VHH binders against Phosphatase IMPL1, chloroplastic (IMPL1). Designs and how they scored, part 35

Target 1, 311 residues: Phosphatase IMPL1, chloroplastic (IMPL1), of Arabidopsis thaliana (Mouse-ear cress) (q94f00)
Amino acid sequence: VLSEVSDQTRYPRIGAKTTGTISPAHLLEVVELAAKTGAEVVMEAVNKPRNITYKGLSDLVTDTDKASEAAILEVVKKNFSDHLILGEEGGIIGDSSSDYLWCIDPLDGTTNFAHGYPSFAVSVGVLYRGNPAAASVVEFVGGPMCWNTRTFSATAGGGALCNGQKIHVSKTDAVERALLITGFGYEHDDAWSTNMELFKEFTDVSRGVRRLGAAAVDMCHVALGIAESYWEYRLKPWDMAAGVLIVEEAGGAVTRMDGGKFSVFDRSVLVSNGVLHPKLLERIAPATENLKSKGIDFSLWFKPEDYHTEL
Below, E stands for the ipSAE of ESMFold2; O stands for the ipSAE of OpenDDE; V2 stands for 0.75 times the mean of E and O plus 0.25 times the DockQ between their complexes.

## First folded at step 22 (VHH; framework vhh_8h63_2)

Design af4 (from ad3 with S56N; at its last look DockQ between E and O 0.67; V2 from the best seeds 0.00; counts 0 for: pae E 3.9 > 2)
Fold by OpenDDE, look of step 22:
Order: structure tokens, then sequence, then C-alpha cells
Structure af4 (fold): chain B 311 residues (1-311), chain A 118 residues (1-118)
């Protein structure tokens, strides 16, 4: 896949300008280890039978999610005992006085996981004063009888890697030639309806819109250059922290869906290969503004209390 | 199989207090992230308070310092203690398993009406 670095003059970068007192290499090492450790837990569970009752399946998902997060937390705490953690399962752990906040999704794509459908991941990102500093996403690929993993990683200013190789977003400059990705939550409200309309519109004008079911995976696919864009409403910090850095470091663009500067604490995200970003915003931004005009809340959410940010 | 039943709503004067409850069945509340959301007339449903399976809590800015989300594991029940109530807190209050989750279906109760008179 041919790729180029997008023009970042139009959109502010979201990556941390510095990693503080900890070296980028050390942060990267720990985020990769943490994600890998979580992924090992998930891999042990992925081959378990799925022909069980609803409760049994739910328990499998819950147990795997919690076990993965616990394993990740052990790695983080072992290396950085004073850092703040925001996990999908455990919530906020640690001292809010820390400049570092780990955002952890121990199993992104739980529905896919439950069904043995490919496209789920372990996602670990670390913020420095609110900006992504390092990230690792372990994507599960294949399916039953052929499960494998693909590892994405990035440091702010250090580029993006897949399985240790540099990756870049695509050079596709026309929406009609683009493969796009979006996601939906389970709340069928105005945001859901709006995104369904966007899904319909972009399906009409692009080569297609995928609905894969894992935000971290979706963003990594954009970073890898096999898709041109991904957007979604109401994701949590742990869903986005790693993926957005990986996309940006792969040369892509990251904004809110209204085109504004993105924070991991925002309630909307648009990532792309950069080149298509303005064209995508022509449709996405007005739709998002319409939601705001209706009084839908787009303020920052799930930001730890007293956590210092330079946003 | 899953069920959430809210209760405790009613009419209260501004500055007053009220506790709403959510009895869960079909799953264990302590194993899941739980939340309270509310929907005022003419407005969309909004998250109010969130409790992770780990027990940590999150509050929207509009209710910080006034509302407390908690759970009783023995009763498999979620609670929202509301203090210093304001007219703008008037809404239908809903409890949910994993509100606004992307990867796993959330589940909502029928709601309980809270009305705060000025």
Amino acid sequence: as target 1 above (311 residues)
Amino acid sequence: ELQLVESGGGLVQAGGSLTVSCAASGFTVSDQAMGWSRQAPGKERELVAYIWSGGNTYYEDTVKGRFTISRDNAKNTLYLQMNSLKPEDTAMYYCARGPYKRDWPDYWGQGTQVTVSG
C-alpha cells in the first residue's frame, strides 16, 4: 500500500510534545509489554467453546476482560507504581497528581470475541498531561482454527509500527475510491441516528463503509493504510487513546467530528489518511453541529478529577 | 433474562434529597459497569453517574458533589443518592448495565420519574 504523510498544518497534532522524565523508548517498551501480556490472556480464552448459554458466554467475556486488564495493570504498576490508570473495567486507579495516565481497553470488540469473529484487540495507551505519548494495540486476526495477532505501536514523534515495521496511511485522495470504517454503540438515540445517516451517505459515495466492531482495530487499519478513515460518537478514552496516536504517527489526521481539536476525553472522533479529512468533514461536521444545536452533550467526559492536562 | 427495575422517584422540593434504586436480575451488578442516566422533557438522555465493575465512580459535572452512585452487592441493587436537588434535575432517571458501551449490549430499566419543584 502506497502511503504519504498527511499535511498536519490544518489540524493540530494530538500527540505529546514530550514524555516528561521518562524516555519515549521506556514508555514504548512498557506499553508493548502491557498490551502483549493482556493479549496472552485473551489468546488463552479465544479458543474456548462458544456453544454455551447466554450467561456462560457473558461470563466468558467478563472474565476474559477482567483477567486481561488485571494482567496489564500488573505490568504497568510494576514499572510505574505512581502513574494514574483509567481502565475499562477497573476505572480510575492511582494518584491524580501524576502527569501520566494509562488508558486501557483490555478487550476491544467483546461482541466479536464472544462470537469468535475476527476484529478485536487489546489497547493500551499512555498520556502525558492529557496527550498520547505511547501506544500499543494487539489485534487478533484470522478466526477459529487460525487465530493470530498483529501488533501496532507508536510513540509521539517516533512513527507508527506494525510488527516492528513502519506503517503509513494511504494516499487515496478521493472519497469514491476510499474504504471507510465507522462504529455504533447500542444506544439508539440522536447520535446513533445521525451516524446511521452518515453511514448511508458515505456508503453511497465511497467504495464502502465497514462496521467492524472494535475502535482500536478500526484506527489501526487506517494507520496501516488498508482503510482511509474511521469515525464514531461517544467512545471512551480507553477506546481511543492508543489508536489515535498510531494513526497520527502513521501520517494521518485526528479531529473531533466537528473538525475541532481532539482530546481523548471528547465524545467524538474522526481519523483519516489526512488527504481525505476535509472532504469527510464536509458531511460529518454539519451533522455533528446539528446534534450540538439539539443540545446533545459534547463536553469532555471521563477525565479523572484533578488530572492535569495541557490540552 | 435480564431485568432492571428502578424505583424511588417522586416529587421533591428544591434543595431536598432523594434516593433512587435499581434492582437487577439475570446478572450481578458488581461484575459490570453500571450507570444512571436521565432524560428531561424535550432533551436527550444523558449520563449522570457511572460505577466501574472495580468500584470506582464517575460523575458528570452537573451533579458532582451532589449525587452519589453506589451498589449493594448482597441485594444486587444500584443506588443514586441525590442531594441539593434543583429544578433542572427534573427528569426520568434510568439505570443501565454498561451505558453507552460500544462492544457489549447495554441494558436499560424502565425509568423512575424525579420531579423537583422550585
Scores: ipSAE 0.687, ipTM 0.876, lowest interface PAE 0.9, mean pLDDT 93
Fold by ESMFold2, look of step 22:
Structure af4 (fold): chain B 311 residues (1-311), chain A 118 residues (1-118)
Amino acid sequence: as target 1 above (311 residues)
Amino acid sequence: ELQLVESGGGLVQAGGSLTVSCAASGFTVSDQAMGWSRQAPGKERELVAYIWSGGNTYYEDTVKGRFTISRDNAKNTLYLQMNSLKPEDTAMYYCARGPYKRDWPDYWGQGTQVTVSG
């Protein structure tokens, strides 16, 4: 039926159409190695003392963040010396003429890491001309006395994997049976207040809403099919670049929270199992439009000025 | 021990220039990413500029070409040089250590007020 088909095609894919001159297999190999190498640094830190001064805890976080990023950068630069990099700690480095931009979050879920709460990750995504081409997230699980990891990966058009096994989003088709995830920043502004109301409303109508504390982990849980959706305002490119491709390649949907076509440089994201996406947007999109009407800025951010995109 | 103290705000005429400063103690400004944000009355706090540990910078479009972030390692101080000021630049300006992480508390100073008249 024409009306149903039109609605069913509303969520365009966000992954790159090609991986360019580098094969999907080669790009996947390097992105996985980069994420795993950063995760080795984080793994060495997971059992360091946390019952210390706040300055000491903050230094542990900072030292781990910087060392993980340095390890990731070493892998990327060794394999692709001319590629452009956007790292959370080191910023924009490399050749601005490159079609490839590596978005690196060396430690996603910083508060969880600081507390030893087992939901944090290393997240590495590589864009080709502005669109995700390959991704890997190494998730930390278990917690004190039983830390472990699992590795998510994807290439555009190649599907999503966890520890080498193909994964797919859930088939849940009703919000009242869905497990949902969201997150909040520390600014208690209009976006925070709006999302607190969304949180409240969705706890009333779903199986629950989790606030777990690591965006890349949350998106990987949607891709695994153990949660149905994740949304958040004000994430940065390194928070989102890997997770969004993994969800899409697991069969999920990715948009801005206003329902529009997602870019890694946007300031909002909604990912889901796809089936539920329209129903979730019925509440989320109007809330987001209200924020825009108040003058809240949703324009692109952190896009390197000279980086060529087809956005 | 860890402290950020902003200073240098004040009243300035539209089209004028002003430099605000952020003196850091308890860490070295060049070892970490540092940033400036601002909050106008009735508005959200918004990012203005970052300088990463390697010295590369990022500016929001609203200030690009007019504002310059820099640091002085000898004084352990971060700066924001603001040129061609406009009334809409009127805000409380805050410095911060590190990029704002999703769920890790940033440290912000108390801010310094910049008022552009004209």
Scores: ipSAE 0.386, ipTM 0.751, lowest interface PAE 3.9, mean pLDDT 89
ESMFold2 (binder alone), look of step 22: mean pLDDT 81; pTM 0.815

Design af5 (from ad3 with D106E; at its last look DockQ between E and O 0.81; V2 from the best seeds 0.00; counts 0 for: pae E 2.3 > 2)
Fold by ESMFold2, look of step 22:
Parts: structure tokens; C-alpha cells; sequence
Structure af5 (fold): chain B 311 residues (1-311), chain A 118 residues (1-118)
């Protein structure tokens, strides 16, 4: 029934073991600059009118998304002309033989951005041979009349920072005292329905489950220690690559929602403060296995075909 | 304002080929990421193929090597060329606009039926 595994293999680390020929400090410098440069574009747009036609609002979202990505790409290409890039908007760009893949979400939390609801971010992660090596997330806070940002960052093995200060996950050791976070997409499939039931069940037994609307922000809040866990099905690599490293480097745990070893190309993620991870999996993993037994596809997706990984 | 109209579906023999089309209006098809999804009877809608605004593509494993997504900017039209069709490819095929963001609604067309006999 139950196989025993050593504690060092229960939740394998997901960060890269090396950054290759580029130092961790250099990668961190560029990933932070890239995220901040994209965030400057987004900040210019946060005060533009939203009480306009739907077409005008849709164009604002699209224009901001594209402009933020372009600004991020300029920084990456200027510093690393041969690196591979996977951008949420522009797609796959660069040298497929590169060990480095930049996963870029130029605007995580687009509905929140469109409404001026203060939970959205720019998220930039760089993988080395498929594993996160460096990451930065610039979070927008405050909201109308009060917009501001804060910058999260991490390198594999180097710890996690917020505005230059070391951060750590919380030490909360009981679910009934935990603040949890999840998210839902617009496709109302079996995974969505299953997560609605998880939302209800965890709301009954915890301090509450937030549905804030920005995956990178949610993971950074776990890393900061102000929430204990975040989970979601059907995220893409650009949604997850930065946040997962930041959680891990803050002392947290990262797995698939079935408890297996996480890859940024997976279709599910569970991050937590670590202490609560096994308890959360007691409910989340069976729910995920039930979806898999029904034939719901959790195989890797959006992985650039020619990108060489150690997955 | 915004409109996606799929066409070109029909009945085809197993092993045959078919091209489905998606005429777009209200936006330029190359300015947005676009995709094809399909829904077989009794199954959930699933992504089939995706093209980013920059022109790179992604395919689900079950169609890779057989299907090709493309666009014609002059006609403002997205295409899915389907070769080596199998009975398992029988589905309603939908065109979609958007980057498939989880927090921003996608826009879907009405679909075109592809039926593979054989």
C-alpha cells in the first residue's frame, strides 16, 4: 500500500543545480532588469481610463501585454542574444540549441489589470536545461490612486528576496490556521469542477481560500509567508516558472498536484510553506488522481520541441 | 464587431485530408495568438494547435506531424490543414482568438464539423 522513501526524495528540488556558464548573479541582474522594464510599461497603463467601450478595454489589455513583452524581450536579447525565449504573446524566439529558456508572462492577472484590481504582475523566469535558475516577479499593489510595486527575486540555491530583503515561507503547521490561495480558468472542465470542490472543502477547514487572480502573485505571497499555499490546474510555463523558484528559495515546497516532481511544463502546481505540503496533498492528490483516471490529460505542454531538458 | 466564422468541415475518408478555415473580422489575425480546439461527442473540448503572434506553433501530440496551423494575412484567415485523418479526429472544430490566458476570456467561433469515416 505505502512505500517508504527517504525525506530527501519526497519533494525533489525543482531549481537548477548550476547556471552553466552564466553566473547566478548575472542571471539575477538581467532577470530583475527584464521584469522591472516590463513593469514600467504596465505602470504607465494602470492609470489609463477603464470606463470606456469593451473594445477599448480589450485593446488596452492587448496593447499593454504586447508592449510589456516587447520591453522584456529587448532586455533579454540585449544581454543574451542566443538564448531561447518562450513569451506568452510572441511565442518561441531564439536559438533552440540554447540551454537557457526564458519564460515570460508580461502581464499575469489580466482581468485584474483591466478592472484596476490590485493583484497582477510581470513574471520572468529563466530555466537552465529545463530547471528554474533565476526568477523575478514585479507585483502591483495599492490600486487606483495608490499604485506601487514590489520586486521578488531568486536564484537557484541563492534564496528569495523581496525588495532586497530575504524572505521565508510561514511556519504555520495546521491547516485550520492557514490562509490558502487558488485560481480558476474560464474553461469549465472536469479539472475546474474538481477545484471548485477543493475550494469548498478547504474553505470549511482553514482560515479561508483566496481566489485573487494572478498566479505569480499568489506564489510570491506564499514565499513572503503571508499565505501558506497555492494550487491551480492548467497553468502554462510562463505562469509558473518564476513563482515556483521564488517559493522554493524561500524554503517552500513545490510539486504537481498529484504530489509528483514538478516541471514548469506540467499542467498543475501545488506550492506551500513545506510543513503543510503532505497534509494538503492528502486531499489534493487523490482529487488529481481521480481526474487522471478519467483520462484527463496532464502530460507536459507548451514545451518548445527542440529545447533540450533533463526532464 | 469581433467575429470568427469556421468553415470547410465535412465528411472525409480515413487517411484523407481536409482544410478547415476561420475567417476573422474586427481584428487582424496575425496580431493575436490563435488556436484550434476540437470537441468530440461526449468529450471535453481540447486544444489541437496554436500559433503565437510571432508565428511559432504548438501542436498536441496526437496531431503532431499530421496537422498544420497557418494563417493568411491577406485574407485575415486562420487555417488547419489536417492530413492522414483518423476516425478519432471526428469532432466539432473551433477557432479561438487570444493567448489562452486563464484570466482573460477567449473568443470562440461557432465551429465546423469534421467527420472521418472508415
Amino acid sequence: as target 1 above (311 residues)
Amino acid sequence: ELQLVESGGGLVQAGGSLTVSCAASGFTVSDQAMGWSRQAPGKERELVAYIWSGGSTYYEDTVKGRFTISRDNAKNTLYLQMNSLKPEDTAMYYCARGPYKRDWPEYWGQGTQVTVSG
Scores: ipSAE 0.553, ipTM 0.815, lowest interface PAE 2.3, mean pLDDT 89
Fold by OpenDDE, look of step 22:
Structure af5 (fold): chain B 311 residues (1-311), chain A 118 residues (1-118)
Amino acid sequence: as target 1 above (311 residues)
Amino acid sequence: ELQLVESGGGLVQAGGSLTVSCAASGFTVSDQAMGWSRQAPGKERELVAYIWSGGSTYYEDTVKGRFTISRDNAKNTLYLQMNSLKPEDTAMYYCARGPYKRDWPEYWGQGTQVTVSG
């Protein structure tokens, strides 16, 4: 088992310092149950026949997303009726006066899911006043004829687990020995072009850059120590809330792609094993600053109105 | 089979109001997250407003308090009510199913031009 490699002296922690009036254990229990419940819905759908038409696939994805999210919401509401929810499909539900915000991606990696290509995940995170407090990601692994799952979970200050076992980021301290991960959206804008250049550069200097298609899964792979880093522009809070906590609790580092302090409401994210973080930022930060200089918006987005944060 | 058709664009004076519409076919608007984006001359396309299937909404800071996104389920149509228009609001306005969705293809209309004179 690798020891935690964290650069907490250089990068501020993003995890919640407290879980308020609710115990960390209780939050973890509910977030794990919620993610599991959603994953059960996805598992039922994973082997359904795929319609080759765009509409058919779209319908399958939409139905599965909605059903998974509904199942997750039921668990959350049953345990915490007054908490605020931000779901990818259903949107904002509840009172913004709550200190707790659940960020839910009921099916991360919908393209992979649609094609039966591994991997995709159910991602559930809960914030306390804007900072991740607990998280669970259920990753679907294998593929047709051999689908399985593994479950990642974490509480702020409690460490990261995979299938109940403690996990840690790698100790790889050289980019040339690192396996890196990135992602791309469907909008071919300046951010996309910039990231394509980063993809090219890092492909040249590392052991390789993967483009896997599921942000929560990618972050969990970093937490598991089988990859050294993941970065991407224009992710939403529900894409990142769970994964960033799991990485941090596994001993990794989390920042914006300009090296600044990260919030789940940011429009860029860089996670790593910690030790490589400065080296990665040598390339990523200037590229990101260049986008900012061009007037590209990096302000916070998709933060519920009037939700109180201590960021 | 899927289609989005924007309309309602035009020339309006600063401080004026305008409503653009997006008629959808091939899917139900209320079952999907929908959004309006705009592209000004020499600028990139940017999200303006977002409405989840659950009915909650999100607005970019530049349009908060001035723009309202809504939908008519009976007409299967998405709307953007724009008030207190500014010259900087001049852009081609596009409606989309699942705009800026990371892991699933977006579907866009052809856009409607909004021009605000100073």
Scores: ipSAE 0.841, ipTM 0.924, lowest interface PAE 0.6, mean pLDDT 93
ESMFold2 (binder alone), look of step 22: mean pLDDT 80; pTM 0.805

## First folded at step 23 (VHH; framework vhh_8h63_2)

Design ag1 (from ae3 with R97K K101R; at its last fold request DockQ between E and O 0.75; V2 from the best seeds 0.00; counts 0 for: pae E 2.9 > 2)
Fold by OpenDDE, fold request of step 24:
Structure ag1 (fold): chain B 311 residues (1-311), chain A 118 residues (1-118)
Amino acid sequence: as target 1 above (311 residues)
Amino acid sequence: ELQLVESGGGLVQAGGSLTVSCAASGFTVSDEAMGWSRQAPGKERELVAYIWSGGSTYYEDTVKGRFTISRDNAKNTLYLQMNSLKPEDTAMYYCAKGPYRRDWPDYWGQGTQVTVSG
């Protein structure tokens, strides 16, 4: 894995400058424990048969999502009873007066999970006044008969780790040598169409563009240096909060797809190894601006009411 | 089989109120994230209100303070109470199971038309 220095001069840092009254180490400990606990729930379900009806699969996914989130919430609440939580399944829990907001995706990549296709992940991030402070992503790797996990984690300013080892984004400085990643939701809107065009274009000029199906995993792959970039429209805070910090702490760059400063409440994200970020934006930013000019909403969304942010 | 059926749409004057309903079948509304979206003429469908299975809610800024999303578990029905309606609220309103989910398919109703006259 190649190391890269963070391009802090080019793009604003998104990580929290401080973690308030709670130490970064303590936050990290709890996010790791929370993600691990959720992952244990998912691991119990991962080997269940997939040759069932659609309804059966849907139920398996739903049950696993909810059980994982419940396990994660228990860990978070046990350690920080007064913190605010934003979970994919359970929603907003707690007091919005808290400076800390936990963004939880108990099972990112549910389609992959449902089919037993790698990869998917448990993603837990904690924000301090809207900025990522600590993160952990447990990725499920392998596949049927060989399922395993690897754990990504980071604190703002503390670097990024995979299985306890320091990781860094790649140093690849040419798009034609880059492996890129993108994602698509199920809504075939203008953003979807635009991203399909981007997918086509970048497929033509790069080593390839993967559509892997789990945002947290995709970002972690960039942080690990095995991919050079990931971008997607219309992700929600729980999809991005952990992964973006891990990328940044691995030396990568994080922005909106128009090149602006990123918030986890944004409706677009672009992460990269930093070096390629300007080249990617040459195409991605105009496409995104075009959507904006058409009146497509790119305002912040899914921000808990009255949650204080310093964005 | 899953089914969502919207109702309650109609013509209302600016400043008026209207409640649209979404009757669900094939699943339990309270166990799922639900939402209302709308599509105005010549515009793209947009999320208006969202309710998690846990009962917490989210609203887009344009309707915040005016619209209320709720559900009746006994009736397995989702509601959108719309107050202080504006002409710009004119749209086809759709209810959805898990709207705008990234990694799992959502399910949409056929919609109900809301027209606000100026």
Scores: ipSAE 0.889, ipTM 0.945, lowest interface PAE 0.5, mean pLDDT 94
Fold by ESMFold2, look of step 23:
Structure ag1 (fold): chain B 311 residues (1-311), chain A 118 residues (1-118)
Amino acid sequence: as target 1 above (311 residues)
Amino acid sequence: ELQLVESGGGLVQAGGSLTVSCAASGFTVSDEAMGWSRQAPGKERELVAYIWSGGSTYYEDTVKGRFTISRDNAKNTLYLQMNSLKPEDTAMYYCAKGPYRRDWPDYWGQGTQVTVSG
């Protein structure tokens, strides 16, 4: 199936035009297996004790992150020995001449995981020449006494799925009826302050703004149609690569927070059900332009050297 | 107790070189991503260089080719070698455990001052 959103009538597509020499079905199969394999590692850790020293808790988080990433890497390398990888924990591995770059977040929502709060995920996106080609996010739900997962996936042009069922963004057409999501980093800089003001403003005019703590989960909730939008400054490629494709393939819109064409290496993202995107940008884009006018750096970041892109 | 102690800052002439170091305790430097950030007078702190646990690196465009991040795992120490220094490199340089990490709190040292005179 073709995407529900055309490039000429709304916002430029961010997904790849092709999955290259690897078929969409094959790439989807491997990206799902990779995310699920990482999630098996995380699932083994969800019931380990948290009422321990801070050092013990920090070690649990670190050990789980590394083990999840290692498990994901094994799947990718077994299936595609020459692909380039960018992992949140381990960094850049593989052949920089590859058209394929795997962006891996082995545990998105680390603080939530540490607390046993049920909003965290494993996120795996693969780019073809800089554009998302396939994606999978395995979300943890339920919480203590009731842990479970669900799997989101997408290929460029192939639509978005949750547990194999086609999903779509909501049709909500007024901000006053929208449920919104955002997040904040730990540095209390100008971007943080700007987003606090956006948070206040949108809380006043919407059904509410959530701060859930896992970017990939937030974007999957937009794709599922249970929230209308998510935005955040200062995310990194592994935070965004999977979720943005899943939203786009569910019929949503993806831009930078200034309204410009999104790249996985950008420092801001706005995703939405599409219908609301222009109305959200009415407040978000000027706030972002103000940050740029103050000299805040929004240039691309964390792009592996010599990785070929069409950005 | 987790500790990051920067040292090696000072005054240098434009075009010169300087190495700053960061001694870490309470954790193993190679187990996590580490970075150097800097804060110039009147400016916000900005990322300069990043090293993942696997040893790969990332540099911001303003320092590419001039700065090198490295670590000595036996000494549990992070380094930033700064060459071809410019006056705009003048800043307080901070070592960080997982700088700008979204999902877990950052930890920063107290910084070491680098001043580059023309």
Scores: ipSAE 0.640, ipTM 0.854, lowest interface PAE 1.7, mean pLDDT 91
ESMFold2 (binder alone), look of step 23: mean pLDDT 83; pTM 0.827
OpenDDE, look of step 23: ipSAE 0.783; ipTM 0.905
ESMFold2, fold request of step 24: ipSAE 0.499, 0.510, 0.496; ipTM 0.805, 0.805, 0.802
ESMFold2 (binder alone), fold request of step 24: mean pLDDT 83, 83, 83; pTM 0.828, 0.828, 0.826
OpenDDE, fold request of step 24: ipSAE 0.808, 0.880; ipTM 0.909, 0.940

Design ag2 (from ae3 with R97K Y100W; at its last look DockQ between E and O 0.71; V2 from the best seeds 0.00; counts 0 for: pae E 2.7 > 2)
Fold by ESMFold2, look of step 23:
Structure ag2 (fold): chain B 311 residues (1-311), chain A 118 residues (1-118)
Amino acid sequence: as target 1 above (311 residues)
Amino acid sequence: ELQLVESGGGLVQAGGSLTVSCAASGFTVSDEAMGWSRQAPGKERELVAYIWSGGSTYYEDTVKGRFTISRDNAKNTLYLQMNSLKPEDTAMYYCAKGPWKRDWPDYWGQGTQVTVSG
C-alpha cells in the first residue's frame, strides 16, 4: 500500500506556509474587501448598453477594467501602504522589498462581460514570498435582469469558502463521469492547437468539456465541486493567483500542465479534485512535453524582478 | 479613429542598434498598457516588451538587458530601443494596445521589418 506513488497527497502544496506578519484573519478581511470593492465597480457596468459601436463596447471594457483596478488598489494601499502590487492594467506598483505581492485581475472573463454573459469575476490574490497566502474571487451570476454575485475566499491552511460556507472539491473518481473545463486564448499558436486536440480527446472520454470563459470562475467551480478539473495554457499571474489557492484549500490539486510544481508565475495550470489528477496528466503531460520539444516557452512569466520569493 | 503605425525598421549588422517607433492616434499612449511583439518567418508571434499605463515594464528573457521600451507623451509614440542585436532578432515587429486580456482582442499595427545580418 505504501508503495503507491500516485495519489492526491503526492503533489506539492502551492500555498504559503504562513501569512507572515499579517494574521490570516486580517489578510482575508482585506483581500475580500478588495475583491468586493472591485466587484461593486463592475456591478455598476453590467447593465450599461451593449448594442453600441465596437469602439464604445471596447471603451466600456477598458473603463470598467481600469475603474475596478483603481478601486481594488485603493483598498490595498489604505490597509497596506508598502505592499507590492501587480495589477493587470496598472502594472507593478509599491515597495519592491515587500514580502507581499497582490496579483489583481479587475475583470476576468472580459468577453462574457462585454456580452452580458453571466460568467466573469474580480480576482484578487496576495502572495507571501511568492506563494499564495490569501485569495478572493467575486463571481457574477444570473445575467441580465437577474445579476448577482457570490464570493469565494481562502487563506493558506484555512480552507476555502463560498459566501462564508466551507466548500470542497468533488469526489468523482472516473474521468468518464467528470465535468471538465478549459479555455483558449486569441492567439492561434501551437499551444492553442494542442489544447484543441486535448479538448476533442476529453470530449470522447468524459461527461463533457466546458469552455466557460473566465479562468478564476473555472477554478472556483472546481473548488465548489460542481466541476472536476480546469486547465489552460498561456495564463498570467493575475489569472491564477487567487483561484489556485481556493482550489488547494478546497482539497484539490494544483500543478503545471506537465505535472511539475506550480508557481503563480508559470504560464499554465492544471487544477482538479485531486483524485483525477494523475489520470488527467496521462493525456495532458505528454501534450505539454511535446510543446516544450517544439521550443514553446514555459519559463516563469511576469514575475517582478525585485520581488523576493522562495521559488 | 484608432491607429497604430510602426516605423524605423531596417537592415542592421549584428551587434548594432536600432529604434522602432509606433505612432498612435485615437487614444493616449500613456493611459494604456502597450507592448511590442515580433514574428520571424515560420515562427509564432512572441511578446518582446510591455509597458503598463503606470510606467512599469516587462521584458522577455531573450531581450532583457538589450531592449528598452519607452513612450513619448508629447508625440503620443511608443518606442523599442534595440541594442546588441543578433540575427535571431530578425522579425516583423508589431506594436499593440490593450486591453491585454486573454479573452478580448488587442489592437495591432501593421508591423515594421527588422533584419539583422551577421
Scores: ipSAE 0.541, ipTM 0.826, lowest interface PAE 2.7, mean pLDDT 91
Fold by OpenDDE, look of step 23:
Structure ag2 (fold): chain B 311 residues (1-311), chain A 118 residues (1-118)
Amino acid sequence: as target 1 above (311 residues)
Amino acid sequence: ELQLVESGGGLVQAGGSLTVSCAASGFTVSDEAMGWSRQAPGKERELVAYIWSGGSTYYEDTVKGRFTISRDNAKNTLYLQMNSLKPEDTAMYYCAKGPWKRDWPDYWGQGTQVTVSG
């Protein structure tokens, strides 16, 4: 059993301090059910024949995304009809006066899904006044002929679980011994270029940098302790809301790329096992400064209008 | 089969208004997340406004309160109403079709040029 030694003393916690009028257990129950329900839809789709044509694959992805999200929404609405929802496909649904915001990625890693590459997930998180309160990620593992799932879940202050078992980040304290993960968007902007340079640098100094293609999966791997860090630019709230809580509750650290306090509405994220976090930030700092000097916008984005936050 | 055709661009004075349109074919606009992006000379392409299939909208801070993204389902057309235009709004405006894979749409239009004179 790994000790719960976390570097949370150095970085502000991002998890909700309270879940308001709803118990953490109830939130967890619903978020797990929601993610599971979405994952069932995805599982049915992953075994369908894939047309090699661009349109065929695109349609499969789109249909699966929409169907998964619809299934998740039904669960959330059934249990919490007055909560606000931010879904990747459906957008903002509900009353912005709610303290609760559900961030839903019905299929994270669509490219991997399309190709049958085993690294994609259903990601469901719920925020209380802008801070993650509960989360569940259903990771798809294996691949063609052997598809399976692994379920991650967490509540703020309740720890992180994988398939019902408590998980912890690694204790690796040297970058030279670390396996790192990063992601890239498809737009070749300054952030992309910068991240490519970071990719090169960290590839040189670590045991390796993986590019898996699903943010929720990547974060869960850090939480599971099989990777030491993950970072990426320009992710959306639904990409990060669940994963960051799972990492934090597994004893890891979560910040912006510049080391600042993280919000799910930020345009950058760095997660790690905590121990390596200062070293990683030190190496990233020049790149961050360069981006800032170029006037890159790091303001919050995709925050629902009038949604109250205590960030 | 899929087409996005932007129109409505032109020269407008600072403080003026302009509406650009995106006529879609080969799919239903209301079934997809749609967006407007713009690219100024020497600058990177940036998202301006976004509308989910559900009808909710997102705006970049630079255009909040000034721009409105909307769609006409009967015409299968996406719109961007631009008010209180500024010289810094000068750019090629592109219509984009979902699904959006992170930061990348499925399909782009050819763009329409908007020039705001100071």
Scores: ipSAE 0.573, ipTM 0.836, lowest interface PAE 1.1, mean pLDDT 93
ESMFold2 (binder alone), look of step 23: mean pLDDT 82; pTM 0.825

